# VHH binders against q9uj72: the designs that were tried, part 4

Target 1, 324 residues: q9uj72
Amino acid sequence: MFCGDYVQGTIFPAPNFNPIMDAQMLGGALQGFDCDKDMLINILTQRCNAQRMMIAEAYQSMYGRDLIGDMREQLSDHFKDVMAGLMYPPPLYDAHELWHAMKGVGTDENCLIEILASRTNGEIFQMREAYCLQYSNNLQEDIYSETSGHFRDTLMNLVQGTREEGYTDPAMAAQDAMVLWEACQQKTGEHKTMLQMILCNKSYQQLRLVFQEFQNISGQDMVDAINECYDGYFQELLVAIVLCVRDKPAYFAYRLYSAIHDFGFHNKTVIRILIARSEIDLLTIRKRYKERYGKSLFHDIRNFASGHYKKALLAICAGDAEDY
Key: E = the ipSAE of ESMFold2; O = the ipSAE of ESMFold2 at other seeds; V2 = 0.75 times the mean of E and O plus 0.25 times the DockQ between their complexes.

## First folded at step 1 (VHH)

Design b09 (framework vhh_5c3l_4; at its last look DockQ between E and O 0.05; V2 from the best seeds 0.00; counts 0 for: pae O 22.3 > 2, placed apart)
Fold by ESMFold2, look of step 2:
Structure b09 (fold): chain B 324 residues (1-324), chain A 124 residues (1-124)
Amino acid sequence: as target 1 above (324 residues)
Amino acid sequence: QVQLQESGGGLVQPGGSLRLSCAASGFTFEDYAMSWVRQAPGKGLEVVSDISGSGRSTTYADSVKGRFTISRDNAKNTLYLQMNSLKPEDTAVYYCAKERYYGSGTYFHELDYRGPGTQVTVSS
């Protein structure tokens, strides 16, 4: 039985699913003439990932060709990123995003934070396997080489995928809160290490008790304390962990709002979150978004993107009746 | 192949105005955010302003807010920067830049392509 907050996605298994018919329609849309991009959207955003895998198999059997490859030939830019991204199994999509965040010049620390702070133990194990199989590289070794300092140490702890799962212990929560309070007072490297070990290793249920005890002891909210005590990507990662423990859909709503409205117009972040959360909690993320920011996510995406890219994002996001 | 060509720079007195243009080709212009970036003598690159692919969302560096206006015409594949109330501090080479294909992109190395630039000089 579900004991925590209920969450819900926006993409579900389609009724009346016929993978052979879908593959035939995609084949027609992808002919060497002008590509029917609307057909691609209408099919692929209206199937769950498992169904998309069956479509890809049917396409291969029917035409002897790779559906993803054919789409990459006909499509370009952000629209290609959305449509190709929908065709990745979820662990491989996470691995793909982490690989590209670290490959080449510069590291996309926000991508590392968003994925590693938010994924469950099982999701982390699956993405490590996918990363190894796809890229012939060890994910932990790549993170170690591409990052440094307490930021690295925290990511390395998260990527182990060994967060405690189990019962709360109020006496331990009080002890952990005292350690966190001391870390804010002393601010040494060792205190930073103890702080991130608590945040990375204790269960979500236990951490909620810890945060309540922290407020009792210090008179401060945990996020406010972290923001006052620390800086850089270490601080941003710690905040991301706390926000994910408290309300993971709200964390993603915040990230989407930032990506849409912040300097730089971060299309990749929008694409990544919509795809990765579409079958998990994107409907819940939509609700948190409107509660916090006043406008629906659908509305803000419509103003953020254009063309078939916009149509694909809006199909994944879906909306309430008033959005249409 | 991506091609960006800036124009409209020149010498202007303090308080004057210039309108920069950037002709774009080789990519689906409306799908990408675009930026104006400048490099003052002896300094690094500064992102001056960004505009979303649709043109409906814009951002500005604090140093130019209220004085500069970014816009785009997606039918003509052209990016613009209207520069008013120019100051000597605005003297720089101005570049039109295309959003990086992947990743977050506030920093210069996250921008994918840059044109040859146009010189703006604000002097008495």
Scores: ipSAE 0.000, ipTM 0.277, lowest interface PAE 15.0, mean pLDDT 86
Fold by ESMFold2 at other seeds, look of step 2:
Structure b09 (fold): chain B 324 residues (1-324), chain A 124 residues (1-124)
Amino acid sequence: as target 1 above (324 residues)
Amino acid sequence: QVQLQESGGGLVQPGGSLRLSCAASGFTFEDYAMSWVRQAPGKGLEVVSDISGSGRSTTYADSVKGRFTISRDNAKNTLYLQMNSLKPEDTAVYYCAKERYYGSGTYFHELDYRGPGTQVTVSS
């Protein structure tokens, strides 16, 4: 048994789990004179998502009430978003975030990019199914109607969930790299289409070969080339795809750093990433964050947020002996 | 220790001009892209303009393109924003910001540090 940082997430199944007792404690917390927010944190951030689903079931059985609904009635602001978000099954959380990215005033393109550029074929299939069941809408049709141009075309390709898997061919990698290089030189609509088709459809393994060949023929890093050749959300989406192919935890570390330090302090992005990655790779994201930015994610969250919102985020992030 | 200090703000009539300056110290100025960002009353931060470490590449928000010019003097560790044809909508606190982009490698548009800002008010 390997001790230390052998797991990649930060939230694990709790031992000696009792969903009935947890549901009773949550019922008591929500019924008090003031809502006992610390009780909510201590229970919900210390159970994995599967255990939270069992708590919600026990709560419904005991009280005849929807736990998420009761929390949304008693909680407000960013703390509400964290606690409610923890109660979503992962495919439904992705669907929920995409729905709200598109159904308010304007479109939150960064949310679309972050989710669709990073999810696997299986995750995309499950989120499309959850979106249809929850909202009675087709995810692809909503993306099509709410976006435009090459940005839309690229998102539409990603949301198909049909990226090649396991395929590598060095000769094709050289050919694909030449297509990418030509797209950076010519910049026509057809070249943009060919570029996004390569980035969206080739396997991660093949794309790493393509990026190496691109460096060989152009003398330039793929991200730098995209940034020099393109602009707007199309450029941002292409960069996100490349970053996810190269090092997905580092992509999320970059997103968190940007959200924490960006010119508006984007709470929704921080919440979304911490919740969505908490059982997948948030520990690895923390390591990439410290390695790249010099300060721990825990440190930056502590200075980013306040109150029970901060307590909840820090509980999800969790610390280790080397946080600074 | 990174230090950024903006100056040159003030009250100006619509159609007027101002030149903002940002004195930088505590880092190798020429290695970093720099930006001007602004915050209008009651609104979030908006990136107004960026300039590469060498000064050869610049970008502008659509709202200021053609009216504002970003520049830098790497010998003096100073960033500038020339603002012409000012409108009441340009009223904001303007901040100088240091970015982390070094060139070759993974590109990020990241804000490291900003100064305390300088107030620009455009009114008649």
Scores: ipSAE 0.000, ipTM 0.102, lowest interface PAE 22.3, mean pLDDT 85
Fold by ESMFold2-Fast, scan of step 1:
Structure b09 (fold): chain B 324 residues (1-324), chain A 124 residues (1-124)
Amino acid sequence: as target 1 above (324 residues)
Amino acid sequence: QVQLQESGGGLVQPGGSLRLSCAASGFTFEDYAMSWVRQAPGKGLEVVSDISGSGRSTTYADSVKGRFTISRDNAKNTLYLQMNSLKPEDTAVYYCAKERYYGSGTYFHELDYRGPGTQVTVSS
C-alpha cells in the first residue's frame, strides 16, 4: 500500500462534483472588486486535476473568458504560481517547469535533475509531447543545447524514456555491480559512460539488486561511492537516480527539506513538488519527511510561507494541527 | 518592477557592530524569502543569511553564525541584518536579494533581483 499509487496522494476526486457551480463561484471570486483568494483556495485545492480541467471548460462556456488568464491577471507572486500550477495537466506542468528551467539567464540544473531522474517512461513520453505542442520546440534538442558533458549525455539518455521494465537477473546484477565498482576505482570517461548506461537503462527492480551486490563486493553504499568518486551536476544526477530507485517519496522529501532549510528557500521547488505529487505519493512523502527530519512538512511550510500562499500550500499538503 | 535599496553600510572597527537595512518595493514582500549576499574584493558572491517570507525560519553561513542576525518587518517592507563582532574578513559589498536559488551542485546560481549594494569596511 506504500507503492506510490494515487491512493497515496493528498488530493482526491470530490464527490458530487458540479463544475458549473464551481465555475460560477470562481467567476464571482475573480470578477469582483476585490479578489476572493480564500474561495480560490477552497475550490481548486479540493478538486482533482481532471475536475479542475472541467471547471476551466465550464468557466469558458459561462463567461467567455480563460480561467488561467483571469487568475494570472488578478493574482501575483507565489500565490499566482500555485493557483496557475494547479490548472495544468501533469504532462504540461512538467513541460512548463522544464521550459522555464532552460529559458532565460542560465539553467536550473536541479529542476532538470528532479524531473528527468524521477519520471516513468510513460510520464517522459507524455511530457515530451506536451513540450513540443506547447512551445513548438523539441525537449531533447533544448536539453542538448543547454547542457554539456557527461551530465548532458545522462539527461539525453533519461529523456528517451526507454528504461527497461521486466524480470530481474541476479547474475547480471552481480556483473553490473562489478562494472560500477571498477568505474568508481578508475573514473575514466568510458567508466562514466558505463555507470550512466547502467543507472539510466536498468529497471528499478534490477538496480536494487545491483546496489545490494555493490555493497557486498565494495563494502560501500552506492550513494557514498558516487559522492567520493564524482562531482558536479553529473554526481548530483547519479545520486538522484539512486535515491529514486531506493525510495522515490524519500527523494522528494529530501528535495523539499533542502528547498526549505538549505540556503535555498526555493519556493518554485516547493510549489512544483507539492502540485506534481499531490495525486501520486504526497501522503507518503509527508511520512518520509517527518520520519527523516523530525518535523512535519506542515510545520515547515507554516514557518516558511505566509498569507494566502501559505494557506494554499497547506491545503495541498493537507494534515492537521498535530503536524504543526 | 522589483526594487531593492540597501543602506547602513560604512567604515567600522573590528569588534564593532552595524545594522543594514533593505527597503523593498514592487512585489508582495511577505510572499518571498529574502537573502543577504556579500562580495569581498576580488571574490565571488557568498550568501550570508536567508529568511523565509513569514520571518519564522532563518539560515546563516557558518562564517557568520552567532554574530549576525537577519530579520524582517513585513508591515514596512524592510529587511535587516544586525552584524555584531565584526571582523576584517567581513569587509564586502552587501546586497539584499529577493529569493535566490542555491542547488547542492558545484555552482552558485545568480539571484533573480538584488539591489545596488552597500559597502561595509572593517579596519583597525
Scores: ipSAE 0.033, ipTM 0.568, lowest interface PAE 7.2, mean pLDDT 86
ESMFold2 (binder alone), look of step 2: mean pLDDT 84; pTM 0.859

Design b10 (framework vhh_5c3l_4)
Fold by ESMFold2-Fast, scan of step 1:
Structure b10 (fold): chain B 324 residues (1-324), chain A 124 residues (1-124)
Amino acid sequence: as target 1 above (324 residues)
Amino acid sequence: QVQLQESGGGLVQPGGSLRLSCAASGFPFSSYAMSWVRQAPGKGLEVVSDISPGGGTTTYADSVKGRFTISRDNAKNTLYLQMNSLKPEDTAVYYCATLRPGYQLLYEDWFDSRGPGTQVTVSS
């Protein structure tokens, strides 16, 4: 049963936690001739991130080696990405994903959209600091250099981490809804600027009122209006913001469903969302996924992935009596 | 991996009707929103209609509202487009396309996920 604004993850602190014993078992798993991947999965997916950090410290003390480095050396492909990903503190994992979205071959705009549209002011601030410390680059400057146009302008606004969090104003919501409606009709550069300023800067509570007023004025859902009026990554970013405002777990359910079912299968997106949301709202994401798509996330992952990679994803996701 | 095969196009006189079909394979059809898109010679793609995964929600371009009906049979992995009161302006290659789940796009940014198409010619 849900009461108020309640969300729940799938990974919790392990009882009777012993980081020295866990580090010793992981050392044994990685040093063997045939790496014990089941041991890696059983330990790392059943400890919270804080406990994984303590295990990494114990591993360093015991072996004089970096756990992440040893896993990257012994593991390959997507399984390596899952195991290594679990070892990042959340702000550093976001920074890691953004760095690779921009410094690889081409730009992964969908990764930029997902992270920057969904993170809170506090998460944005911590992510920028982690990015600067890890890569000696300014996140804002890298976004600016890798993107362009109204898409760039919108991302630059979001990365400031200055979204309003205060009191709602119903009269202002009616005014903002009129601006959004006119932006959909006119589609000029000025209207695109007003649109992104409203969506990036107003509080989630305020934007929910704006979307309700927009429905009253236009007779149309805000997402449907954006889809009809705009295109490209700018359109995708605006939609992501609206979906996060309405129901952030449902947005991540949508992103997971798209990553699993879109042509080519977007493994990195599945891995990123499962890890990043495991201690926040992944159980709520699973519920939204089943409600919207009629199949469980567990069922779809089982059909999409294989081998130890599949086992790792299911271990992060699973622990429920969901329909197959 | 995704395979889409359109059929049912042909020559028809103005005011006539055609029913297009799209056979889908290689993906979980019942979990995807589907679209019909068309391209007239020398013009860009126009999305004419889309349908939600369960078939409960449909949209239509203003150019075809009241004349075209989109439907799907999830048991047969087949998408349909019933085209009535056809006009010369409806002459185009018609494509079946997969939409990103959660989108109700009326634009062509999913171009790469369309089938090979079926030709519809409306002339006297």
Scores: ipSAE 0.000, ipTM 0.100, lowest interface PAE 21.4, mean pLDDT 84

Design b11 (framework vhh_5c3l_4)
Fold by ESMFold2-Fast, scan of step 1:
Structure b11 (fold): chain B 324 residues (1-324), chain A 125 residues (1-125)
Amino acid sequence: as target 1 above (324 residues)
Amino acid sequence: QVQLQESGGGLVQPGGSLRLSCAASGFTFSLYDMSWVRQAPGKGLEVVSDINSGGGRTTYADSVKGRFTISRDNAKNTLYLQMNSLKPEDTAVYYCAKIPSGYYTKESYYGMDVRGPGTQVTVSS
């Protein structure tokens, strides 16, 4: 099974992988009088997602049971969420997180922002399909019903997965920058619509040209201008898009830092980012985190979490406090 | 016009203290995270400390934690750095910087920041 050996993640395909042996060891760990949580951590955090899917298939064949279901029965609290989360294919995990962001008490707008602002066209298309298959609801319809205003309109644009790719035009970048500058000065509904269309639809390469041209004509950084001109979740969503365009790993480092250090400690956000980014860019996120905040992500997780939950998060994060 | 102007640097003995100030103008100071960044002779830029827009949340480099305190007065558009127990290793030009986003790496501050002309701190006998 091949998960991609060239990504700057922290979890890689295990050599000499044996899904039957791993399934047997997990079955033993879950059937014991004292659930062997260390065994669960040691296996699931040291296999890529594709290999975990093969383990789940072998487990089903061997025991006639669902591995995720058995873990949910035997485990509790945040440790359960980590172990179960590792067992989702990435599009289904995104769908799962979005469903729970919208179907609980209130709406988790930060989860909607994080996923929809950061995912590629392909990832968005796949999560929409996973959501429809898993929940028998359209992701677009649920977003529309749970959100409102320009925040809603922006999320509805992002969930289409129709961002331009591989296109740059310096003359158009100058035009778009002027539109963004006028939107910051006038702040009408029409200007907010034009602004979100530019940020949601232009390619990342094109938007970097737009942001440079905006700096030239306005004298302000794009994030600074948005922070001065707009507010609420609309402002937060626009900022998330700009940050992802500029440095997506740095955006996730910020989200992790905020989640770890905010009052109450936002466990779901830490779990989601570590799992979702483990095979993509979590190693790069670790580097950005240490550079920006002076302490390693490993060090902060060790201080934030406890017990087997801590061990699981540290295993996904990998390295020691001094490694990065 | 966005401007940042540092002051308060000088020559100080090891173990001494200095308080740096940064006067901000041309932008809404209270909306931005701010940082102190330093550059020692012959070395690159190092982020020393940052503070969020409201002043309630601060971070420090391990090299200065417990010795330096960052603070701000949004009514006066002024950023401060209280430096205690100064060491020869603290000798550097100190810059205040407006963080476009508190989410960027320290490398991003060098190319995207608005920073002042700096104030020299020399720790020597």
Scores: ipSAE 0.000, ipTM 0.188, lowest interface PAE 15.6, mean pLDDT 84

Design c01 (framework vhh_8dlx_2)
Fold by ESMFold2-Fast, scan of step 1:
Structure c01 (fold): chain B 324 residues (1-324), chain A 121 residues (1-121)
Amino acid sequence: as target 1 above (324 residues)
Amino acid sequence: EVQLVESGGGVVQPGRSLRLSCAASGFTFSSYAMHWVRQAPGKGLEWIGNIYYSGSTFYNPSLKSLVTISRDDSTNTLYLQMNSLRAEDTAIYYCARDYYGSGSPLYFDYWGKGTLVTVSS
C-alpha cells in the first residue's frame, strides 16, 4: 500500500560547521579531569554522520587519538552505545550490529530480521563489504552458520541483495497471490520455499499488487494469514518483510513501540533504530508512531530512559512530546 | 524431474565471441532466477552471474564487461554471451537453478552436467 508520502529524518548537516572547533570541544570533554557528557551530546547529535567523520579526523590530527576509542574508555552502559554508534558510517553500523547479533552464545534473531528485512539492495551490498573489511568474515557464511531451517533460507535470500526492481506485472501478481494462498492452505516445505521466494525477490511495487490480489482471493490480510499459518522466527521475518513493503516507517514505529513497552526492555533496539534511521526517515517514523499509538515517541523515550542516555536519545529523536 | 542441459561449447579462437544455451525442464522456468558458473581445470567454481525471472541481471564484477546473460521464458532457455575470449576462459560452463529464487551466487539446488569451452589458437 504505497500512500505517496515522502520520508524525512531528524538530523541534518549543521550550518557553519567547524570540525577543528568541535574536535577541541570534544577533546576537552573527554581528556579533561571529568567527562562532560552534555558537551558530547550537544555536539554529536547536532551534526550529520559525514560531519562526525570529519570531527573524528580532526580529533586524530589534534590529539593523536581515536575519538571512538576515547569515548568507549570514558563512557559506560547504554550511553556509551549511543555515542559510539553515532560515530559509525551507516554500512559499518549495520555490519557492527549484525556481528554482535551473532557473536557469542545465542543469536539476536530480531536484529537479523530488522536489518535484513528493511535494507535496500544497495544498503545490503555496502553492509556486506563493510562486514568483510571490519571482521574478516563473510556475512552470508556467518548468517548460514548461526541460523537454520526456513528462517535461514529466508535470511540467505535477503542478504544476497538481489530484490527485483522495475516494472510491475499484474498477471504475475495474480499468479503469485495464488501461490501464497496455496502456501497458507498446505504449509509444506515446498510452499514455505515459494512463499519466501516471492516475499524476498519481488519488487515492493509488485508485492503491493500481490497483497491486493491475495486479499481479493483469500478475503484475508497478508499479515493475518501469515500469523495464522506460520510460527517462530520464520513467521516474524515474513511479517517484517510485508510491513516494510507496506510502510517501512510504520514498521520501525512498531519495532520501537515493542522495544519500549514489551517486557525485558530492548535498549539496543531503540538505540539502533534511532541512529540508523536519524538521517533517513526518523521524522516520518515519529509521525507513524504518534498516529498508531496515541503518544509521541519523544514522550515514551522520556519515560523509558534516564540521565544522559535519555538526553542523547531525545536529542536524536528531536522535537517535544507534543511534536509530530 | 528438474533437468538443465547446457550446449554451445567447443573449441574457439582467442578474441572471438561465443553464446552458450541452457535448456530447462521439469519446473516453472519463468519463476526462477538462473545462474551461470564455470570451473577452469584444477580450479574452484567461479560464479559468472545471474538473471532474475524479470530479466534483471547481476554479474561477477571481474567479468561484467565480458559477458551478457539473457533468458527466453517462451522456450525455457537461458543464454550466456561471452565476448573477447581468452585462454584463461577455458572451463566447463554450468547453468544452475537458484535455490532461494533470489539470484544468490552461493547456493544452487540443481545444475547441469556442463559444456566445455576451450579457448586455443
Scores: ipSAE 0.000, ipTM 0.126, lowest interface PAE 18.8, mean pLDDT 85

Design c02 (framework vhh_8dlx_2)
Fold by ESMFold2-Fast, scan of step 1:
Structure c02 (fold): chain B 324 residues (1-324), chain A 120 residues (1-120)
Amino acid sequence: as target 1 above (324 residues)
Amino acid sequence: EVQLVESGGGVVQPGRSLRLSCAASGFTFSDYGMHWVRQAPGKGLEWIGNIYHSGSTFYNPSLKSLVTISRDDSTNTLYLQMNSLRAEDTAIYYCARVRWELLHDAFDIWGKGTLVTVSS
């Protein structure tokens, strides 16, 4: 394992898993005298997504009902969004979030940036299939119709899922760094296209070399250069790509911090990141968060959220008594 | 120290009734949901039912007409009443606690079990 390559999630497969027993406990929680929200939290946050899918199947077999539907009916507000969100397979959850980012009131460009800048080729391919199956629409066509300009062109590149993997080329990295430097000075349409092609298509290992060469040539950090040279959602998307290349968990820590401390309290962003990253790198995100901001993610969630919503987010975050 | 102790097992004839008890200590019993689970010889675990902190009960549908779960929060005791016992009810019976704030386990504390043998 190399520095930056090893990551850890917070949710793992439960040992001695029994989906029938879990389905019965969830049925009791939803149909009992009072809705037992603590039972919902403790079961669903302590099973991996594959196990939650088996529970939903057992629930359907036992009760003839849809578990997600029953939770949506019995639960409300952001707690509902957390519990329902846990029940989606990851590609379908990404598809769900992208659909609502584009087909809701207005367009949620930050959701498009977060998902499309951070997902691997395999994740992109699977979310495209999930989107088509769930919504009978082509994800690429919906992105095209809902976005415009250089922002659209960059998202269209990312949604192809064709980022290079494998062998790196130091000589090409030096050449690509010169292209990026010229793009920041000239800002022509041709240079913006070359910038997009480099950032969207080169491997993460290759781009790390490109960013080092860019620093050598320009005397400036790649993120700082982009921030000085570009603006709007195009600039934000390019920055997101660079941050993901350098340290994807640190990018998500940044996104969580912004969502929690923004005046609007972007609950949907917090929920989405915690769920989507819970089995991938959420523990590593927690470490980056504390390193950068001086307070734990657990501490900030405790202050931001309340009630069962708070309990659910903290359970996904899996902070211990030592996480202050 | 957190502890659950089952009692009331033994040899019983088919068709009779039996009540099992589970004594809880070392935690605030009234804050937790409690479950009954059994394991027949050479078989896996079979869930019997649960009782939430509110007193609401949910049962394995195959057993609902034959069992009743209750709790007495004043004595920190969980009960399992079993009626019309059959040879297939021969098993070790366990009580278990669910810690609703515990992130890693659905059941975090188990008793050692009590053996029920249904034979003539």
Scores: ipSAE 0.000, ipTM 0.114, lowest interface PAE 20.3, mean pLDDT 84

